# VH-VL binders against a6uvu3, part 33

Target 1, 145 residues: a6uvu3
Amino acid sequence: MDKRITLIGSKIAKTGNEFIYCGVLEECSECRFKKICHDGLIVGKRYRIVSVRSAKHPCIAYGDGVKVIEVEPSNNFTILIESKKALEGLTLSHSDIQCNNILCKYYNLCHSEGMPEKYKIMELHEKIKCPKGNSLIKATVSTIN
Short names: E, the ipSAE of ESMFold2; O, the ipSAE of OpenDDE; V2, 0.75 times the mean of E and O plus 0.25 times the DockQ between their complexes.

## First folded at step 20 (VH-VL; framework fv_felzartamab)

Design x6 (at its last look DockQ between E and O 0.80; V2 from the best seeds 0.00; counts 0 for: pae E 3.5 > 2)
Fold by ESMFold2, look of step 20:
Structure x6 (fold): chain C 145 residues (1-145), chain A 121 residues (1-121), chain B 107 residues (1-107)
Amino acid sequence: as target 1 above (145 residues)
Amino acid sequence: QVQLVESGGGLVQPGGSLRLSCAASGFTFSRYWMNWVRQAPGKGLEWVSGISSSGSYTYYADSVKGRFTISRDNSKNTLYLQMNSLRAEDTAVYYCAKDRHIFGYRYFDYWGQGTLVTVSS
Amino acid sequence: DIELTQPPSVSVAPGQTARISCSGDKLGDKYVYWYQQKPGQAPVLVIYQDSKRPSGIPERFSGSNSGNTATLTISGTQAEDEADYYCQAWDSSTAVVFGGGTKLTVL
């Protein structure tokens, strides 16, 4: 639901890729595809490519041309979660990791500003070794509220 | 002519705070995303933070998230970086950079001359 | 997640061709950008989208990107080209990634 057709640079037009829509370039004011490319996209919102058509079209902003894609909204971001709770597809309530070590290289993944109250685990990545001994895994999560 | 002028750098103790400013001119500031990029003495470039045209969306490198806050005032054509809980590793020249982007694939077509932040006792 | 690797230095004689590499996993699937930084100065964009040259950048600057390696090429290298050069690509997160930099020395 809420799928949309747009155009993106040929090199990055791959299913599963995500991007943040950043607005219309000044050069796009003359483009015959301006409406298809930009209408209905919200500046600052993240989208995921769900399908790609193989035909290339010329684009003043992308010298290699563009491809038609279908996108859907995405609210993904990266956090650290306890390894024992980590299962792809699981929905969790946000729970701060009890750690005040501001010198830790992982501090901001444990205490990200704007964390959702609930999130769904979309993808699990590598486990990390927490200096305080917590068993943590890096995960891509999506908001569901 | 696009101009970006940073200010607010200086010497600060670990744990201290500084606020950087970047005055912009020569382009429609409110139409462009803006960024901070830093460079420790003798080291390479490190992206720090970015902010959308309206200021509604902000992004941070993991190393500064939770300590630094990027903001902008489009009525004053000014970009800001509030830096709290400063560490020795934050010592660097801080550049503001104009984002040139479509669909979030950013690069920086104009840079300021930078302002030096030194975190030392 | 992408890490960009550049050689720490490259030396060329005046008038010769300099090639500066930037390596990363599947980098040819991404757009690569190049910046020149002279001592005590801010970086300047010299190549965007792998191979495009901004207005005002000399024609001797060119770029390519294929497989795991992007290359900045400076033909007919001049003394004024002596600088640090950084490649930059997009990470799948919202973060920008720079290479470690290459010092170009014109002997």
Scores: ipSAE 0.324, ipTM 0.705, lowest interface PAE 3.5, mean pLDDT 83
Fold by OpenDDE, look of step 20:
Structure x6 (fold): chain C 145 residues (1-145), chain A 121 residues (1-121), chain B 107 residues (1-107)
Amino acid sequence: as target 1 above (145 residues)
Amino acid sequence: QVQLVESGGGLVQPGGSLRLSCAASGFTFSRYWMNWVRQAPGKGLEWVSGISSSGSYTYYADSVKGRFTISRDNSKNTLYLQMNSLRAEDTAVYYCAKDRHIFGYRYFDYWGQGTLVTVSS
Amino acid sequence: DIELTQPPSVSVAPGQTARISCSGDKLGDKYVYWYQQKPGQAPVLVIYQDSKRPSGIPERFSGSNSGNTATLTISGTQAEDEADYYCQAWDSSTAVVFGGGTKLTVL
């Protein structure tokens, strides 16, 4: 996967942290690091920090300065899946939970829009109590690249 | 100088639809992400949806995913929220909120006065 | 998913220091933002990035964030500071998260 170099606030410059790149700040327009910070990222994309360099650099946007980081695109989604299919590291073809109760508070997680055809289960979370008795578990899934 | 003016609120029956608008001025609208935040009567603030500067990326709270659609027209400096399949729990004042961000860590530096949406039989 | 917890209410006498807490798991590792909302009005940003004040916000407003708790501090609290205060953070899973809000009463 393609890695990019950028700068981010020292406080949040931690491996494993994710952020959505939202574009250039107005105050960054005259910054000498503007190119390093912004040219390699795509607005709207989610990125995961994969490495952090120790040196700090001054930044007008981050009071505690910034650190150089390496990032990679991250395409994670949170959905509900059947418990019997739930295994971290497993690749699944996406299918909505068969349920017609649009008033259910979990409906959106059971019928997630914009999901890719296939995804990898990255992390399993808590099991949820489905009002219809379905055995479901909350999962973080990642788009297969 | 920044001004956000919401409109489109009103009374609607459960299952109905409503479209909110937010007219923005006093800043370069197309350069900023925009958001909708709602507040049920006597309750706290709840983020509803956000949209990128160009409109290419949209984000939703789980409570409204699949029912609400955020959009924008940068040529008109206007933010929209299409609300379908409305529920009683969607009853709230809906605020238009201008985004500020530092690499995804988002907050809202300006808010409109809000428009009231009431979902009731 | 991160959850932000605030006390429902805080009371302070005029001129005294008010402290409003916002608690969340590893909140100190995140940036916290604070909003003031007076009755019938829209929220107003009073603190961003844990401790920074927007222009126009009085110096008596300050913020801190460490461990699991962020704190909004209002020194020399005035009657006009009576309002609801909300903390807010960003979460990679749920996007924007607000605390439940705290009603500050100036006695």
Scores: ipSAE 0.718, ipTM 0.865, lowest interface PAE 0.9, mean pLDDT 92
ESMFold2 (binder alone), look of step 20: mean pLDDT 91; pTM 0.933

## First folded at step 22 (VH-VL; framework fv_felzartamab)

Design y1 (at its last look DockQ between E and O 0.15; V2 from the best seeds 0.00; counts 0 for: pae E 15.9 > 2, placed apart)
Fold by OpenDDE, look of step 22:
Structure y1 (fold): chain C 145 residues (1-145), chain A 121 residues (1-121), chain B 107 residues (1-107)
Amino acid sequence: as target 1 above (145 residues)
Amino acid sequence: QVQLVESGGGLVQPGGSLRLSCAASGFTFSRYWMNWVRQAPGKGLEWVSGISSSGSYTYYADSVKGRFTISRDNSKNTLYLQMNSLRAEDTAVYYCAKDRDIFGYYYFDYWGQGTLVTVSS
Amino acid sequence: DIELTQPPSVSVAPGQTARISCSGDKLGDKYVYWYQQKPGQAPVLVIYQDSKRPSGIPERFSGSNSGNTATLTISGTQAEDEADYYCQAWDSSTAVVFGGGTKLTVL
């Protein structure tokens, strides 16, 4: 439903990669691929590549050319979660880390604004050394409706 | 010729607020993402914030989330950075940087000369 | 999060070739950009998309990127090339990432 077709630089045209669509360049105005490249995307929105076609096409903006890709809006967030809850594929209800140290460099990751009520852990990253001694781990999560 | 001119820098106490401006000319401002990049004295470059062409989407470094707000007025060709709850570590030259890329792997093809923000008691 | 590591300093004699490395996990799978910054000045883009030169940048500047390392190469280095150089990439988690910078000294 939300899937779109577009083009992207050949080097970064890989399934699973994400990008933010930044809009049409002036040099794209006369490009024969302008429609397929730009019409289906929203400027500022993050997308995830779900499929890649092998054929390359020339692009004035990317010297290595571009490939046709299928994309969907990305609903991924990066947050800190308690290590005991950290399991890839697990669905959790969001709750802020109990901490009032607004000066902590990790505060925003512990208290993510706009976070959905439920999310799925997609990828675990490095463990974070919490100054208060909490066992936390950085995670990429995806919104679940 | 592309020109970016920052203003609004100065001395502010910790916990204070400051608003930076960047006047853009020489290109179609409304077509490009704009960014703020800062550099602490004697240190390296740090990306601070980015804003989409229309202003509908904003992005921030973790170090400034919840405290800084990036905005723009395309009718005035001006980029803004509202900085609240300033900290000593926010002390830096703040550069306005023009975006170039299409797919978010973006880089900065033009920079302003920067404006100095000093946070100190 | 992706981190970009640069040597803190590189020295080269005039006319010799300077090479500045930028290392990161799977950096070869990303586009890398390079900026030159002279004292008291704003950064200037010297290489984009690994190896492309913007207009006005001398041909002696070149770039490459493979594996885990991107390299800025300055052939026939001149005195005016003395500056700080920063590599930059984009990461889906951290957005824009800069290397720590390399001070190039022309002896």
Scores: ipSAE 0.700, ipTM 0.850, lowest interface PAE 0.8, mean pLDDT 91
Fold by ESMFold2, look of step 22:
Structure y1 (fold): chain C 145 residues (1-145), chain A 121 residues (1-121), chain B 107 residues (1-107)
Amino acid sequence: as target 1 above (145 residues)
Amino acid sequence: QVQLVESGGGLVQPGGSLRLSCAASGFTFSRYWMNWVRQAPGKGLEWVSGISSSGSYTYYADSVKGRFTISRDNSKNTLYLQMNSLRAEDTAVYYCAKDRDIFGYYYFDYWGQGTLVTVSS
Amino acid sequence: DIELTQPPSVSVAPGQTARISCSGDKLGDKYVYWYQQKPGQAPVLVIYQDSKRPSGIPERFSGSNSGNTATLTISGTQAEDEADYYCQAWDSSTAVVFGGGTKLTVL
């Protein structure tokens, strides 16, 4: 598979976590680890962490240090969408869910970082109990290029 | 030497349009999220809009949704804000702001000098 | 949407400690950022992630955040610290929220 090795902040280095690669941080432009941190990653592409090495390394960009991770491209991911829009195979435009609860256990599914402008619904899952009363369904979606 | 230079401000009548530009240099523009923040005369800071490094994701304050459009051209290292249906309350200095981290954590380490937009009859 | 409340002004004598508060519901559960803005100039980031200092910001600047209140502290306040100070947090409905600003006067 197209597994790649990179470094990421220790606090977010967990198997199963996903991120959007946003490019080289300015502070890393002359870093000895620049190639390991950034080579082989495509700006704007979503990646999933598939393994995490336990050793922690110092990094100016990440005050808690970094860990070596293996990642693979992720074109499918899970979000929450409005139940009335939810039909398998539909292409939807991204719309923010209006919610001010940053600590909600569903926060990352409602406000996924790096979400594309449009996405296709691949699979519907269960409805979730939203504290604000929104009618939301968990869905696996795919990016559209 | 990070530099952000805004342009395109000026005097416009209510209902008019302006397009702001922000020329970026001294960093890899295509790798960072970018934002517009405005400040009405004598008032505080108000975030207006943000855009991801690739341009795939855009976000807007409620006060400007449907009227303003953020965009970027990574080949020209330029951020844009198209402002339509302008109102008196849009009068402000508009700042271009660079996100500090490559993961888009919404805090800004470099700001431009600002460009003044005045909406009045 | 969270509202961040700051006092409109704070005055301190040179060499004394200035404390600028930023209040919001459960603000201690969020990261807070602080910006300094002098007249006619763009804002400058002085504290990020509650208490961390960017390179080039003097050690006299520090920050804390717990409960409903974040605090920017300037020890040994100098005349050049006279400025407006804004706190900032992230909000799920609008992404970025600023406090109303505090004018620090060093007399």
Scores: ipSAE 0.000, ipTM 0.489, lowest interface PAE 15.9, mean pLDDT 80
ESMFold2 (binder alone), look of step 22: mean pLDDT 91; pTM 0.933

Design y2 (at its last look DockQ between E and O 0.02; V2 from the best seeds 0.00; counts 0 for: pae E 13.1 > 2, placed apart)
Fold by OpenDDE, look of step 22:
Structure y2 (fold): chain C 145 residues (1-145), chain A 121 residues (1-121), chain B 107 residues (1-107)
Amino acid sequence: as target 1 above (145 residues)
Amino acid sequence: QVQLVESGGGLVQPGGSLRLSCAASGFTFSRYWMNWVRQAPGKGLEWVSGISSSGSYTYYADSVKGRFTISRDNSKNTLYLQMNSLRAEDTAVYYCAKDRDIWGYYYFDYWGQGTLVTVSS
Amino acid sequence: DIELTQPPSVSVAPGQTARISCSGDKLGDKYVYWYQQKPGQAPVLVIYQDSKRPSGIPERFSGSNSGNTATLTISGTQAEDEADYYCQAWDSSTAVVFGGGTKLTVL
């Protein structure tokens, strides 16, 4: 429902890639693709590429040209989760890591604000060495709507 | 010509707060994302925070999330950084950096001269 | 998270070609930017989108990016080019990422 069609630099036009839409460039003012590129996107919002067309079009902003892409708003977050819960594809109920050390460099990843009640683990990253000895792993998660 | 002038730096104790400002001129401020980038003494560059043109979206490095708040007043062409719960490792020159909006990517075509923040007891 | 690795220092004689590398996983799939910083000064953008020069940047500065490595090349290096150089990229998870910087010394 929230899918949009737009154009993006050929180099980064890959399914699964994300970007933040930053708005209209001065160079785009007279571009015939201005409407396709910019209408329907929200400045500052993160989008995920869900499909890419192979054809290239010239672009003054992207020297390698642009490709037509289909995008949707990205609902991905990066958090730390307990290693025992870490399984790609698994849906979990969110709970903050039990830790009160606000000086820890990982505190914000352990206590992510605005996290939905449920999320799906999309990708696992590196294991984190917790100063308190917790077994944690960095993960990309997607909100469950 | 584009000008960015930072202010508000100074000496502050750990746990203290400080608010930085960046006065922008020479371009349409409201059209561009703005950023803060810091550099600890003798160290490299570290991105701190970014804010969208309208201010609707803000982004932070993990190292400052929950402690720093970026904001802007487009009517005053001014960028702000509210820094709370400051730590010794926050000691750095803080640069105001103008975003060059190439669709989907951040980079900085203009920088201010920076303002020094020293966190020490 | 993407990490950008630069050599801590590079030395070159005047008139020779300096090459500063910036390495990262699949960096060639991203746009890389380069900044020059002289002592006591703010960084200055010298290369954007891998190989493009902003106005005012000498033609002796060039950039490339392929595979896992981006390279800043300074041909006919001059004394005034002595500075710290930082590569930079964007990542969806980490946002803006800088390399550790390279000190270029002109002998």
Scores: ipSAE 0.296, ipTM 0.767, lowest interface PAE 1.9, mean pLDDT 90
Fold by ESMFold2, look of step 22:
Structure y2 (fold): chain C 145 residues (1-145), chain A 121 residues (1-121), chain B 107 residues (1-107)
Amino acid sequence: as target 1 above (145 residues)
Amino acid sequence: QVQLVESGGGLVQPGGSLRLSCAASGFTFSRYWMNWVRQAPGKGLEWVSGISSSGSYTYYADSVKGRFTISRDNSKNTLYLQMNSLRAEDTAVYYCAKDRDIWGYYYFDYWGQGTLVTVSS
Amino acid sequence: DIELTQPPSVSVAPGQTARISCSGDKLGDKYVYWYQQKPGQAPVLVIYQDSKRPSGIPERFSGSNSGNTATLTISGTQAEDEADYYCQAWDSSTAVVFGGGTKLTVL
């Protein structure tokens, strides 16, 4: 079994939710929970919450506290792709969309961390309205490694 | 220099009540989580209860849940333990312990001298 | 739900290395803390977060934690190190768990 125990903010601790592990926060460097929160998780890797324990625990990073969760790895990613490149079943080379608008609500979908060089398009979703005028579509992709 | 001074221990009958106090000085009391840890004569350490810096979160060992109440008064720099329905197995030295970090990481860098609670049969 | 098991006693000759174990299921997934308690005195923190020493604790004290076992190691053991030693970890159901304690005797 490759399920892992970790802690996450109580507001996002729901079965079926996914998150990308982004590493140890500076505030957490001396935290007693550091091992359980972070050990065994890979920076940039996506995880799915498979169970949630209901008890809350205090945490400096989350104002409403954290809950103990079980997670499993996910190889599926949600990203934005140029609409002209987006065909289901197609294998593409990964390239970041050139945009420095860090304040954009889609920034992390345009600059997905931890993506391998190549991916397969599994499902296309809605087109989005890019503030810079790019023609983008939201897609679920899978690594082919 | 951190100081923790417990008081309020003594002899009580089974089923009785007792209130322990811990006077704190030498640090900003209101910023730190505080704990009670007990040690029965000739036995090891047993964590009893903990309380967050504001008092909003309280935690108890299963052996004392429903009988003991931890509290604090940050204006008086004092930690309390209200002990009700006392049993012979509650006989111990009770230590006040300060959490090392202000975020409540549950490891204790300073301890008081302890106060003895004896529950006679 | 974690139970921490320590040997009840360890004996060592002066100048030799003492090793005190603390065992628990998947203990290496948690931080372990060690306390020294001399007779009639309050405990003193000697190791935190598996292997770190607080200020004022001699370099002869060290710690490790992997798998199911954490170990407190005292190199060049001195008569003043004679004490009870307790390991401690976090348990989500109880918050704090101590081991049963180990009496270190220095000949």
Scores: ipSAE 0.000, ipTM 0.521, lowest interface PAE 13.1, mean pLDDT 81
ESMFold2 (binder alone), look of step 22: mean pLDDT 92; pTM 0.934

Design y3 (at its last look DockQ between E and O 0.73; V2 from the best seeds 0.00; counts 0 for: pae E 5.4 > 2)
Fold by OpenDDE, look of step 22:
Structure y3 (fold): chain C 145 residues (1-145), chain A 121 residues (1-121), chain B 107 residues (1-107)
Amino acid sequence: as target 1 above (145 residues)
Amino acid sequence: QVQLVESGGGLVQPGGSLRLSCAASGFTFSRYWMNWVRQAPGKGLEWVSGISSSGSYTYYADSVKGRFTISRDNSKNTLYLQMNSLRAEDTAVYYCAKDRDIFGYWYFDLWGQGTLVTVSS
Amino acid sequence: DIELTQPPSVSVAPGQTARISCSGDKLGDKYVYWYQQKPGQAPVLVIYQDSKRPSGIPERFSGSNSGNTATLTISGTQAEDEADYYCQAWDSSTAVVFGGGTKLTVL
């Protein structure tokens, strides 16, 4: 949707990779690429790389140089979902997993705060061994409105 | 002289609360992301939380989400960690650490001396 | 989620080369950072972006990263290099990840 052009370290300049923009360094003040690198991004926001140009450019902050990339804001979250609902590409209505064990190491993944009403499963990860015997799987989800 | 100085550590009972502070000097504090990293006695390093330069964005390890709150006051060059619902496994030396990267691949080029938090009944 | 595995300990004689490994899935596709921690002290960054040395770090410290393994190399190891060493990376899902640490003993 809201695509931006920026630069990123050559090693991590891959389509599909995500990063969090952290802002301008002191060393960037006199950089000729300062504008293209920094002006279009919001500090703290997560972005996903959607395209990469092959040419490398020198960078004071990254010794292996940087590449031009196209990015879009990423709205991905990692949560636990019931295995029976786990299908990549599926849109689900969010509901917390019913569990009151606040001492469980997975509690926050089972009860994710600030989750939207609906999300799309983007990627499935490993199955989680729930101490209560629930069949759960870790998933990357993307918010949809 | 560039340095970070943690304070606020101490003994607290399980379920209790504690607030840590980290005073920064020698660099432009407001330009950098800041982090908390802890180390349990005789154990390794564990990242706890990170906060953006302005404080608008915060990130937490799963182990502390919902219990810890990171914040900062750039006018005072101070980083904070509010710790609630403390558990025995939260016992550790807590370091504040300065971030260096631009694109979220965080690493820490400056560390404080650490402050000890002991959670015990 | 990425996990970083280090050997718990490495021993080296003075003047010899110490190598500390850090293993993780596709770690070679990430930037790896290394920290030195001496007893009772805070960690100190010794390598960033796989192979870069911060100012003040001796040239005998070097790093590499390929495949699934990053390596911290200390050439001509000295007694003062005895410490715990931690590798570190960043993951989009879990943020900052540390290895378990390696105790380097200089015999």
Scores: ipSAE 0.803, ipTM 0.899, lowest interface PAE 0.7, mean pLDDT 92
Fold by ESMFold2, look of step 22:
Structure y3 (fold): chain C 145 residues (1-145), chain A 121 residues (1-121), chain B 107 residues (1-107)
Amino acid sequence: as target 1 above (145 residues)
Amino acid sequence: QVQLVESGGGLVQPGGSLRLSCAASGFTFSRYWMNWVRQAPGKGLEWVSGISSSGSYTYYADSVKGRFTISRDNSKNTLYLQMNSLRAEDTAVYYCAKDRDIFGYWYFDLWGQGTLVTVSS
Amino acid sequence: DIELTQPPSVSVAPGQTARISCSGDKLGDKYVYWYQQKPGQAPVLVIYQDSKRPSGIPERFSGSNSGNTATLTISGTQAEDEADYYCQAWDSSTAVVFGGGTKLTVL
């Protein structure tokens, strides 16, 4: 994936962490790192940290300082999958959930448009109480293309 | 004054719809991400939805996805929440909140006073 | 997917130190934020990024975050500090997560 350099708060500068880029703060207008923090990042896009440099730098937005990181765009989605297929790190082919209950509070997690055909399970979350009795677990998945 | 003022709350039957508004003043509204946070009576805080400063990106808690739509009109300094297919569990005070963070680790440094939504048969 | 656990209540005498905990798996790897909510009022941010105070928040409010636990500390607790307190973090899978809240009573 397309990799970029930026800066993030020291505490959360860890390989594997993800974040959504929210744009330039007003306080950052005069910062010497403004270009490296923000150039090449797209507001609203999710990124994953792939490497971290250990040196801290001062930052008005993060009082404990920032570290230089390398990031790549993240293609993570939250979906519901069958509990019996759910193992963290496993690559699965997407299978449809048989349900047309539009009033279900989980409807969009079961019927997300544009779901990847194959995906890797990055993290498992809670099981849900499906009104139709399906055994489903919420998962964060990533495209593997 | 720097403030957020919510409106549009009220009583609605299950399955009904309601539109909340949040009027912003005293700051450059279009520079900030905005959020809705709700609180059921006697309960804790629950994040509902967020929207980017331009309005191009929207985010929803799983509990409201597909039923609620967040939007904003930067020319009117107003944030909106369209709530459809309302349920009893949506009964809450709804707060408008101003976001501050550059990397998606959101925190809310300005809150409105809230507007009450009651979903009852 | 992180869950933030707070004690339901904490009681302290005026002038004493109150400590309100917020526990979550590897919470020390995240930034934690704290909100004060008085009855009938909107929440107010009192601590951001674990330990920083916004302008206008008295210096008796402080915060820490290490391991699995963040702590809001109020030294020299005053009657006006009686409120509900919520911790908050961000999680990559669930977005904004709040703790269940702690009612601080100043006797």
Scores: ipSAE 0.207, ipTM 0.696, lowest interface PAE 5.4, mean pLDDT 83
ESMFold2 (binder alone), look of step 22: mean pLDDT 92; pTM 0.939

